# Designs tried in a protein design chat: VHH binders against UV-B-induced protein At3g17800, chloroplastic. Part 13

Target 1, 346 residues: UV-B-induced protein At3g17800, chloroplastic, of Arabidopsis thaliana (Mouse-ear cress) (q9lvj0)
Amino acid sequence: ASSASNDASSGSSPKPIAPLQLQSPAGQFLSQILVSHPHLVPAAVEQQLEQLQTDRDSQGQNKDSASVPGTDIVLYRRIAELKENERRRTLEEILYALVVQKFMEANVSLVPSVSPSSDPSGRVDTWPTKVEKLERLHSPEMYEMIHNHLALILGSRMGDLNSVAQISKLRVGQVYAASVMYGYFLKRVDQRFQLEKTMKILPGGSDESKTSVEQAEGTATYQAAVSSHPEVGAFAGGVSAKGFGSEIKPSRLRSYVMSFDAETLQRYATIRSREAVGIIEKHTEALFGKPEIVITPEGTVDSSKDEQIKISFGGMKRLVLEAVTFGSFLWDVESHVDARYHFVLN

## First folded at step 19 (VHH)

Design z5 (from x3 with S30K K65Q)
Fold by OpenDDE, look of step 20:
Structure z5 (fold): chain B 346 residues (1-346), chain A 121 residues (1-121)
Amino acid sequence: as target 1 above (346 residues)
Amino acid sequence: QVQLVESGGGVVQPGRSLRLSCAASGFEFKQYTMGWYRQAPGKQRELVASISYSGGRTNYADSVQGRFTISRDNSKNTMYLQMNSLKPEDTAVYYCATIYRSPYLKDMDHWGQGTQVTVSS
């Protein structure tokens, strides 16, 4: 009697392509296509957007029916709100799927949800730290800005990527989310910059030579663009902008951003759609979890109970570059979707 | 549209108790860190208490610590402020507010119309 050893092939559940699990019917469908036929995602998205448009149009026609008795108005409003919420959720997940597809096309795997590591070092960054593929996805001018962003986050540790730091998981998540927003901003600016460059209408285009390093004011503009989250400044430690001055390279794109008026800067620094904001939040929560937070009387997040994680500076660099790239792709896909299904409130 | 409606304010004597309620609608209440603010005449608005999205964490201003209790019922989309041992210094308009939907991104704050609390002899 030969005991057939049932090699229970521990079917390693295929690693999820992305940390956020899509829940809407459309999102689930797109998730399946992302795995099986990623090249069909754009066509599938078009179909889903057509469905959303049809649903929206049908709801608009029902609003004009003035004949709903007063008792049914409350119910009608509630149903309308629910449908709107469902559409919004679907749209968020469509945007997410498209961002994931762009990472797939770039042959970049998204970092998985941060979990306690079985590594004896306790490091959570089990993902590859190679970032060259991410760096190549951006224009040279945008990459210079990204490099400066990394320098602000990592400081003097940019040269020591193997060193490990213990830091608040919440703080890392905040840096990630802020970096996504920054990537969104940079892509928007870079797109305009590249266009104006091609048209040879850039402000100050003639004199390549006088990069007058007025070093000092550029930190203020970055802080203004990122300062929507005062806590991101805390990651860099209270290191006075004076000490990091040496590694910030002058950038043409930086000078271009500095030429913007305050209104333009604010506009560019603002995420246009609620859906895009929702995706940033949900994706970040999928990576880092959703901790219970409270606010101190001073208006700051109480970080006294934050989970601490060990992460290498290389791991952090990978996260930041992914985040910036995610934001960049989010701008692209938001614009793409808005052209087909108008949802951005200008 | 986000709506926050405060109730339960009134005139009370020192040492008495009040319970404020905030009814929330038009948003996913259970996802938000919420808080109570107050503004006394001629003073700046100040945070009184905050509560995490699940209600598992709370924070209080030193001036109300041990006297006030913030709580929430996510099934009812309602937040509460139990105010005990009220003092004349607690006289203010009390506001219910949204603070954070996500711990990672600051959202736009929404405020109710407020409810008057007056503590007088």
Scores: ipSAE 0.731, ipTM 0.890, lowest interface PAE 0.5, mean pLDDT 86
Fold by ESMFold2, last read:
Structure z5 (fold): chain B 346 residues (1-346), chain A 121 residues (1-121)
Amino acid sequence: as target 1 above (346 residues)
Amino acid sequence: QVQLVESGGGVVQPGRSLRLSCAASGFEFKQYTMGWYRQAPGKQRELVASISYSGGRTNYADSVQGRFTISRDNSKNTMYLQMNSLKPEDTAVYYCATIYRSPYLKDMDHWGQGTQVTVSS
C-alpha cells in the first residue's frame, strides 16, 4: 500500500517548501507553480529556458550596435554585464526549483531554516529522524559510500541517535555544504560506474598486484584530488580524502574511484558550473545564516563568537542525508538543464 | 579572470609605517573572507591577519597584534593592511589571498603576486 494520506498536504501546505526564497520573477513564478500546480513545472521551466535563450541570442544584435563608431562602449559593456548577471541568477533559481521539485516527487520535506527552538530540550532539530525515503533514493553502491561518510561525521555515535551535542551552528553548516558537494561528486561517479557495470567494462579490482610505490602514489593522488572539497574542522569533516581512509569498509564504488588517475579525480571532484556553486552557497546561507568568519594564524576558523546550537545525532544524520541527496539531485538537474540550455563551461 | 594586486610595499626604517593595498577584480569580493599573508626568506608563508566579508570581524597573528590593522572597502573592492611600528622581523613578501567564498565554502585558490616590505636601517 501507498503512503498514508498524511502526505496529501505536501503540495498545498502554507509552510515554505524550501528554506531559500526565490527572488527573480522566474523564481517567484516557479515557486507558486511548485505549490499550486506541480504538474505544470516542466512546461513552466521549458518556457523560462526559452526566454533565457532568446535573451542570450539577442546579445549578437547588441554587440553589432556597440561596434558602431560613436557608441559608448563603457555603457554598452556595463548593460551587457548586468543582463548576463540577471540571466545567471534566473538560471540558478530555475535549477533550484527543479531540485526542490525532485524532493517533492520523493515525498521528502526539506529541513527548514535552523532557528532557536521552543522545544523543552532546546534542540533545533524538529525534523524527524526517520530517513528511509532518503536512503532509498540512491543506488546500493552509492549508499555504501554515503554510509561511510556518515560514519566519519558521527563517529562512535552512529548507533546512539538520541544523544544531543552542543555544536557551532557554523560548523553544522560547513558539514552540510561539504555533504552537498560530496553528493554531487558521488552521483557523477556513480552514473559512470553504473553504465560501465551494465556494459561489463569495469577496472580491475583492488586485489590487482600493485607495487608499494604504485599503491602509495595512487592513494596520495586520490586524497589530493578529493581534498578540494570544503572541510569543517574538528567536528569530523568526512568529505576530505581522509574520509576514504583505510578504517572504512571497502566498497565497489570506492574501489572504482580509486582506479581513476589524478586528473580525472580532480575534474570529478569539482562542481562544474558557477550556478551550481551559487545554489550551494545560497541554500546553506538560507539554512544556517550568513555569519561573519575569520581564521586564526593556525588556519582554523576562529570559533570564539560562534552561535552554539543543540542537535541530536539523529537530527544531524537526517541533515547530512538531505545534503548528500541535494547534491545528487543538483548533478541530475544541472545535466538535464545543460542539455537544453548550454551553460556548463568546457 | 580573478585578480588580486598588492601595492604599497617598500624599504623603510624600523619604527616607521606602511599601508598595503590589495585591489580585487573578477569575482564577488564582498562575499569573501580575506587575508594578508607574509613569507620571509627561507620561511613558510604565514597568516598575518584575516577579515570577514563585511569587515565586522578581524583576527591577527600574535606577532603583529596591536601594530597592524586589516580593513576593507567593499565599494572599492579593496583590502588594506596598515602596518605601524615596523620591525626588522616584519621583512617579508606580503600577499593578499582569498580564504572563504562564503561562510560555508573555503576558497584559498587566489593569491596576489606579492609586495616586498623591507625594514632596515
Scores: ipSAE 0.719, ipTM 0.886, lowest interface PAE 0.7, mean pLDDT 81
Fold by OpenDDE, fold request of step 21:
Structure z5 (fold): chain B 346 residues (1-346), chain A 121 residues (1-121)
Amino acid sequence: as target 1 above (346 residues)
Amino acid sequence: QVQLVESGGGVVQPGRSLRLSCAASGFEFKQYTMGWYRQAPGKQRELVASISYSGGRTNYADSVQGRFTISRDNSKNTMYLQMNSLKPEDTAVYYCATIYRSPYLKDMDHWGQGTQVTVSS
């Protein structure tokens, strides 16, 4: 009697496609489609947007009905607010699903939620560190800017991707979120740049000689676009901004950005929709968690209780490139959805 | 629309106690790190205390440490500041503010109208 050891194949629960779990009925539906039939996501999204439009239109018609008795006005307003919040949540999740779908189309797996590793080294970066697929998703001009962004974050360690650092998990999350915002900004600028390039209307910046003076001001503008959070500057440890300045390669897109007036730059650096902001926050929180934060009397986040993680510079590079790419895709899907649903106010 | 409404201010003698309340509406209060600020006449606005989104962490200015207690009730969308052993130097307009919704992205701060606290003999 040969005892067939039933190796109960521990059915490894399928790795989630994305760190953020969608909760709305529409989001759950889209999550299922993403797994089973990712190519149907655009069509499913269109249907969901039509439903949102119908719901929005129905609510608008009820506002004009002057016939609501005064006693019920508060209740009606509350219900209207709840419905609006629900629509907003649904819209956020639709946008997220579209971003995830773009990563899937690119055959790039999103980094999973950062958790303590069972690895004896304590490293959390168990994800693949190959970034070539991510790099190829961007225009050459945009990639140059991304490279400079990486150089700012990783500094002299860009050449030593196997080295491991102990870093605040909160700070890593802040760098990630900032990088998403930067990707969003870069995509917007790059789209305009590419259009103007095609139209041959780019300001003739061909004089090599002016490159020296523009390098100093360009760092300030980049810092202004990225440093919306003073704490992101602190991730680039006490390495004097003077040392990193020498490794920033001149880029055509950088010069182009420097040609913008302050108003245009501010406009491009601003995320247009609340939904996009909400996605960045929720996605980052899904990756890194939501720690309890308090503020010091000086107005900074109290980092004294921050969780420390061990991560390789290769792992960090992968996170930053994913984040920038996420932001880029977020711009694209926001624009795509806005053309259909008109939710962007700016 | 985000609204923060402070209450509980007044005129008290030194050594007495006050409890300030901040009623929040128009946003998801439970997601935000919140804080109390104060501004004395001719001085800059300063942080008095902050509280994490769940209330699990708090921080205080050194000048109020051990005397003031910040707390919140997320079910009521209300934040509190218990002020004990009040001193004349605590005289200021006290403001309730949103600080962070997410630890990873800075949001715009929202402020209440403030409530006057006067500590005088």
Scores: ipSAE 0.813, ipTM 0.926, lowest interface PAE 0.4, mean pLDDT 87
Fold by ESMFold2, fold request of step 21:
Structure z5 (fold): chain B 346 residues (1-346), chain A 121 residues (1-121)
Amino acid sequence: as target 1 above (346 residues)
Amino acid sequence: QVQLVESGGGVVQPGRSLRLSCAASGFEFKQYTMGWYRQAPGKQRELVASISYSGGRTNYADSVQGRFTISRDNSKNTMYLQMNSLKPEDTAVYYCATIYRSPYLKDMDHWGQGTQVTVSS
């Protein structure tokens, strides 16, 4: 167990810094450093990654020794698998700690676990609805796509953020998870787009898109690739050609994404590591709980026993922006750590 | 290195029973929503039953409701399908599969090899 009560900035308050509590020795250590000495987190992470590298290298050498006579091959294999799982959990928690650090550096508090509130309206969203810090963390082109994503989720209610809806807590959590995955995808594509945009600003370049003919085919392929997940497809469908108000100006991220072939879109839409998927899983469970779910023969989630919550549209906007930002940070953190401790499989 | 291995299929007469088992390894089975699917000759694969991670909720296709019971034993990393009052229409290859790795994340990438169930006179 970790304790947020060590946080000197809020006295002895038990306010956790993030909804997910880290359990590994490395995770608990990093949680303490995040609170007490946040400037030391990069060095502490480097130390933990070096330990993981040493542990992994020593297991590679032990595979050779397991071939000797008298060795219990079944027991050795089980122990090696357990150690590999421990390394994966440790790496997951290092990655999570780094994502939390990015939120702290941006001076953005993560939303706490969603629970009943004493608010007179019965709303669960007692967190501030001002989101300027979150909105400024993204390039203008990326934010345009985030705004379209929000418009699809909130509909006409983007102009009435004080309105309250009663909706399934499970559904809110699924929207959050889909938005994390979307933010991960957007950051991956935006990084490439910003680099290419900078190169085209050099003398002799043009502002014209690479291929205007492929935009139509790229749009259809993108919709098919992203729509393979009903929940994600509904929210990612905001990248459709009908939502592009400036399709004549190909410098926008939207038209850039539409220029990708199906294979590239599928690759970019996929979370690269098991550890990143595990983080999304555990973070969303920490926020929204772990309800029992089953699917119907039609393939949809059986919603007959969903817990209902009341949330304002402003509160929902805050959740979605945090989720997209979390995914964006997760991409950056995953890439940063992979450069130091290789774990991403192509 | 996720592995799902079905067993318990066979040839039986109408009205009899079979119990299918699905042994799971290489992933955290106890976290997953799981399902049994079947595919009859010349037909598309269809969901027969699904079960929540703890076993506290289940859902069944109308064609098997009241005759089939899905269950799981998380201590043994095993899922079961008790198939009673079998009909010739139940003849199919039965597959064990993952559905959700958490309430918020789908994971339908893992399937067993299938076990044949044949119901005939």
Scores: ipSAE 0.759, ipTM 0.909, lowest interface PAE 0.6, mean pLDDT 81

Design z5 (from x3 with S30K K65Q)
Fold by OpenDDE, fold request of step 21:
Structure z5 (fold): chain B 346 residues (1-346), chain A 121 residues (1-121)
Amino acid sequence: as target 1 above (346 residues)
Amino acid sequence: QVQLVESGGGVVQPGRSLRLSCAASGFEFKQYTMGWYRQAPGKQRELVASISYSGGRTNYADSVQGRFTISRDNSKNTMYLQMNSLKPEDTAVYYCATIYRSPYLKDMDHWGQGTQVTVSS
């Protein structure tokens, strides 16, 4: 009787495709499809959006029914709020699934949740640092802007990607989230730019005139657009904003952004939907965790208890490029979903 | 709609105690870092205390350190400010506010209507 040693193959839990775990029924369904049949995700999303629409319509009809006895009105309102919150969560997860799908289509693996490394070096960046696939996902004009963004974050260390820095995990997460927002912004601008370029209606399209627009004002506008997080510039240490002016290559897209009036710029710099904001937050929290935050009397986040991580500049570059790309894809999927399920408040 | 409703304010003598409450509704209260602010007549609004989303961390202004205690009950969607050893200088309108839902993104702060605290002899 040969004892067949059941080699219990330690089923290596399939490495999650994305750091955020989707929890809604629709999100779980989409997560399964992302793994098994990623090409069916668009069709599955359409079906889920139709269901959301049906649910929303049914709830609207019940609001008009004047027949709710006054005593139950509070309960009905509470139920309605819960349902609305559920729909919102579902919608967030749908958007997330679509962003993940876009990364999959690009054959780019998302960075996993940042955890303490078993690496003797203590480095957390165990992910591949190759970024060429991410770079190719963007228009040349957008990539120039992304490059400038990287230069602001990494500073003089852009040439030394193997060097390791000890940095606040919270700060890295803030840079990531800000970079997502920047990617969202850039994609919106780039789409308009590319359209106007195609239509030959770009302001100043003919003359390569070397308008030496003084580098100083451009940093302020960029800071204003990204300024929801002034700390992004501080990542490179106390390097005065004056020093970065020399490495910012003039880009057509930058000039285009500078042509925007303040209202247009603000509009473009604003995330349109609460769902998109929620995704950025949840995704970033999935990557970096959700530390307990308190505010100092000065109105800043108390960083005294921040977890410190060791990360290479190459690892940081990869994170930033992923973040910008995530934001870019988020714009696309938000627009796609809004066309089918009107949820963006104009 | 996000609602923050402060209560528990009043007129008290120096050295007495008050407990303020902030009832939160219309949002996921348990996800937010919250805070108490105050605005005295003719002064700018200032942070009094902040509390993390779980209540595991708190911070206080130096002027209230050791006298005030911020707390929260996430099951009740309520934040509290226990104010002990009140001083005339604590006279202000006290506001409850949302500060951060996520540590990584600044959200729009939501404010209550405030509750008046008057410390007078």
Scores: ipSAE 0.815, ipTM 0.926, lowest interface PAE 0.4, mean pLDDT 87
Fold by ESMFold2, last read:
Structure z5 (fold): chain B 346 residues (1-346), chain A 121 residues (1-121)
Amino acid sequence: as target 1 above (346 residues)
Amino acid sequence: QVQLVESGGGVVQPGRSLRLSCAASGFEFKQYTMGWYRQAPGKQRELVASISYSGGRTNYADSVQGRFTISRDNSKNTMYLQMNSLKPEDTAVYYCATIYRSPYLKDMDHWGQGTQVTVSS
């Protein structure tokens, strides 16, 4: 029934709610719901996941039928590969829509695509610089790690946010992608840390003798949690060790992470699903473009065609905080969906 | 399982042409910057040419510039090296390899097993 009056605000404008535009039928549907009725997104996602499950289950039935004599096995394999790829694309877009929904629930607008502007300042970062909402979305212990990450990226300019630099757009995008992966890792570790804190509170009020493992670690080793893995590839969680100074503040979460053995660190530093990696790639490409990369015979990236942009250190801080938050939300969304539609193999 | 398979090598006379192919499987070929490398007897492996994920950019070693052309067909998951005006110094085992998955991510290099090219007499 449509008897209720709808005198909603007239200030709404038809602008993109996220830099990545969804192309699948499910993604386009969810994009419409995100704009018009965001409170319905969870129910709409549930419907789409049920349809994916039904499609996957029917593919198992067709595989058995394709073994019937007279069936062209080459054609059947091609069709099965296409359907699997479409399911993966659809799932990626469902996951992305859920991440966008979490930003909307937090009342945080995603930064738009970084593109040439007619802005007289020449800066690409004309978006809001207030980051208080982003900072409050994380546990205090996780925020301590985020602050250290920012200090590594910004260095002494942490207190000089109005300063502007001209820098390769490609390099900014690389920092953004690395920060997404770091946020994913941090959320994963923080959840375990918070659970262990709660369990120690529940067994009573006694404090056992403090056990502290202090291990000397260089800046490069500090970023070892981003060691290479075939599904994700080698990437650095920090940008550079040069010129950042030698001091990071101790934090309870850092100490917790450093207590892990190498196998555990490797596992936690790995993005669990191909779909999550694909989201990071596509979101970052939507923000910063997909430049053509080649290397010289000496093995270095041919930077002769790199686009340069002007960005303030405040704008960079905003990008990094968004990236870490995106990664944190991606971990939560991936876990939520995996419980309902299993797709994570490890 | 990631696999790169080179083909098209052989023995040819100086001044003739060969076309090498690299068939890729087990990964998202269209996302990768790719390269052709070669290793002559007694020498280190060297990059001959690289090609961006879409094919929109290429880079060549000075020794092959103007004679070799790298290309790709992402619909067939295949990369090519057209080698014209071959010289005896081009004699080597030629390898295809991945370089970068995307502009923002770097992952492990994967290599083919190589195909022999011999330019003689």
Scores: ipSAE 0.541, ipTM 0.836, lowest interface PAE 1.0, mean pLDDT 79
Fold by OpenDDE, last read:
Structure z5 (fold): chain B 346 residues (1-346), chain A 121 residues (1-121)
Amino acid sequence: as target 1 above (346 residues)
Amino acid sequence: QVQLVESGGGVVQPGRSLRLSCAASGFEFKQYTMGWYRQAPGKQRELVASISYSGGRTNYADSVQGRFTISRDNSKNTMYLQMNSLKPEDTAVYYCATIYRSPYLKDMDHWGQGTQVTVSS
């Protein structure tokens, strides 16, 4: 009796396309299409948006039937709120699916959820560190700004991508989320810049010489607007803010941003929709988890119990570039969906 | 709409106890790190205590450490502040607030209207 060793082929569960699992009926449907027929995602999204519009319109008509007795009004309001929340969730997942589809079109695989590694080194960055595809997705002007952002995060270690650091997982997630927001901002600015460039409306390049000294103060305000998360500076261990000034290369897009008034800058630095904010949060949580956090009396997050991870600087660079790209795509898909469904509150 | 409604404030003598409640509605309460703040007359608002979204972690100001206990019931969308051994220095308007929905992104803080706590002889 020859014992046929059933080699149970450990069917490697297909690696998820994205770290966030979509849960709404529409999101699940789109997730299936992303895997089987990614080219149909735009058409599927249009259909889902039409359904959302129909649902929203139907709810608006029922508000005018105010003749419901007082006890039924509370229930009705609660049901209406639940339906609105469901629509919001669906919309978030639609936006996410479109961002994922943009990465697929670019042949860039998203970084999987960060988990403890079985690697003897303890490194969590099991993802490919090749970033060339991500770099090519941006305009030259935007890429210069991204490079400067990377220099701020990685500091002097930007040249040593194989070195491994032990870092708070929470901090890495904060840097990721901040980088998504920065990508969102940069895409918005870059679109305007490219348009004005094409129209030859860009204020002529004034003389290279005088911009050296005043650039220091303008960088502080932009850093202050983007660094509403003070913790981005803490990622580079103890390096005095004084040392970072020398490696920031002047860029055309930086000069353009510095020409903005404070109101315009604030507007551009703000995520327009709650749905976009929700996606940033949920995606980041899908990557890094949702740790229990408390606040110190000083108003900062207590990091004393943060999980520490080992990550290479190359792995970190890949995360930051993905995050910036994610933010850039989020701007594009938000604008695309808003043109069809009108959900951005101006 | 996000609503936070504080209750349980009042006038008490030194050494007595009060229990404040914050009823939350209009948002996913269970997702948020929450906190109690207080503002005494002529002083800045200060953090009294914070609690993580599950209630598994808490933090306190040094001035209330060992006397106050922050807790939450996510099934009731309610946060509590048990205040023991009250002192005249604890006299303030106490506010319930949302702090963080996500640990990675700061959200807009939502505040209640506050409840007055007065500790006097």
Scores: ipSAE 0.809, ipTM 0.924, lowest interface PAE 0.4, mean pLDDT 86
Fold by OpenDDE, last read:
Structure z5 (fold): chain B 346 residues (1-346), chain A 121 residues (1-121)
Amino acid sequence: as target 1 above (346 residues)
Amino acid sequence: QVQLVESGGGVVQPGRSLRLSCAASGFEFKQYTMGWYRQAPGKQRELVASISYSGGRTNYADSVQGRFTISRDNSKNTMYLQMNSLKPEDTAVYYCATIYRSPYLKDMDHWGQGTQVTVSS
């Protein structure tokens, strides 16, 4: 009796393509297509957007039917609210799927959810730290701004990518989310800049005149663009804002941003859709978890119970570059979807 | 539309207790860190207590520590502030507010209309 050793091939569950698991029927469908036939995702998205439009139109027609008895109005409103929330969730997941697809097209794997590592060093950054593919996805002008952003975050450690730091997981997540928002902002600005450059209508002629834009105004513009989270500045340990001024290289795109009036700057620094904000939150939570947060009487997050992680500066650089790229792609896909399914509130 | 409705305020004598309630609607209450604020006449608004989205973590101002208890029932979309051993210094308008939906992004704070608490002899 030959005991056939059933080598149960431990089918290694395929590593998820992205940290956020899509839950809506449309999101699940798109997740399957992303894995099996990523080239069909655009067509699948069009179909899902048509369905959303149909659903929205049908709900609008029912609002005009004045004949709902007063007692059922509350129920009908509740049902309408639920349906709207479902459509919003579906739309968020569609946008996310498109962002993931853009990373796939660029042959860049998203960083997986940050979990305790089996690495003897305790490092969580088990992902590849090569960033060249990410850098090439941006215009030269945008990349200069990204480089300056990295310099602000990593400070003097930009040259020591193998060194490991112990840092709050929450803080890393905050830097990630802020970097996504910054990427969103930069992409919007860069698109306008590139267009105006092509049209030769850029403010300030071709003269590379070294306008010594005083270092102080550049920090204010960055703070305005990233203003939703003041804690990005706190990641760079106690180095006085005075010391970082020397490493910030003048950038054409920076000068362009500084030419904006306050209203334009505010508009560009604002995420246009609730769906885009929701994606940033959900994606960041999928990466870093959702810790229990409380506020101190001073109005700051109580960090006394923050989980500490070990991460290399190279790992951090990868996260920041991914985040900025994610934000850039989010702008593109939001614009793409809005052109087909108007959801951005101007 | 986001709505926060405070209730349970009133006039009480020193040493008495009150329980404030905040009924939330128009948003996913269970996702938010919430808080109670108060504003006394001629003073700035101050944080009294905050509670995490699940209710698993709380924080208090030193002035109310050990006397006040913040809690929430996510199934009822309601937050509470139990106020014990009330003092004249606790006299203020108390406000319910949203603080964070996500720990990673600051959202706009939503505020209720407030409820008056008066502690007087």
Scores: ipSAE 0.813, ipTM 0.926, lowest interface PAE 0.4, mean pLDDT 87

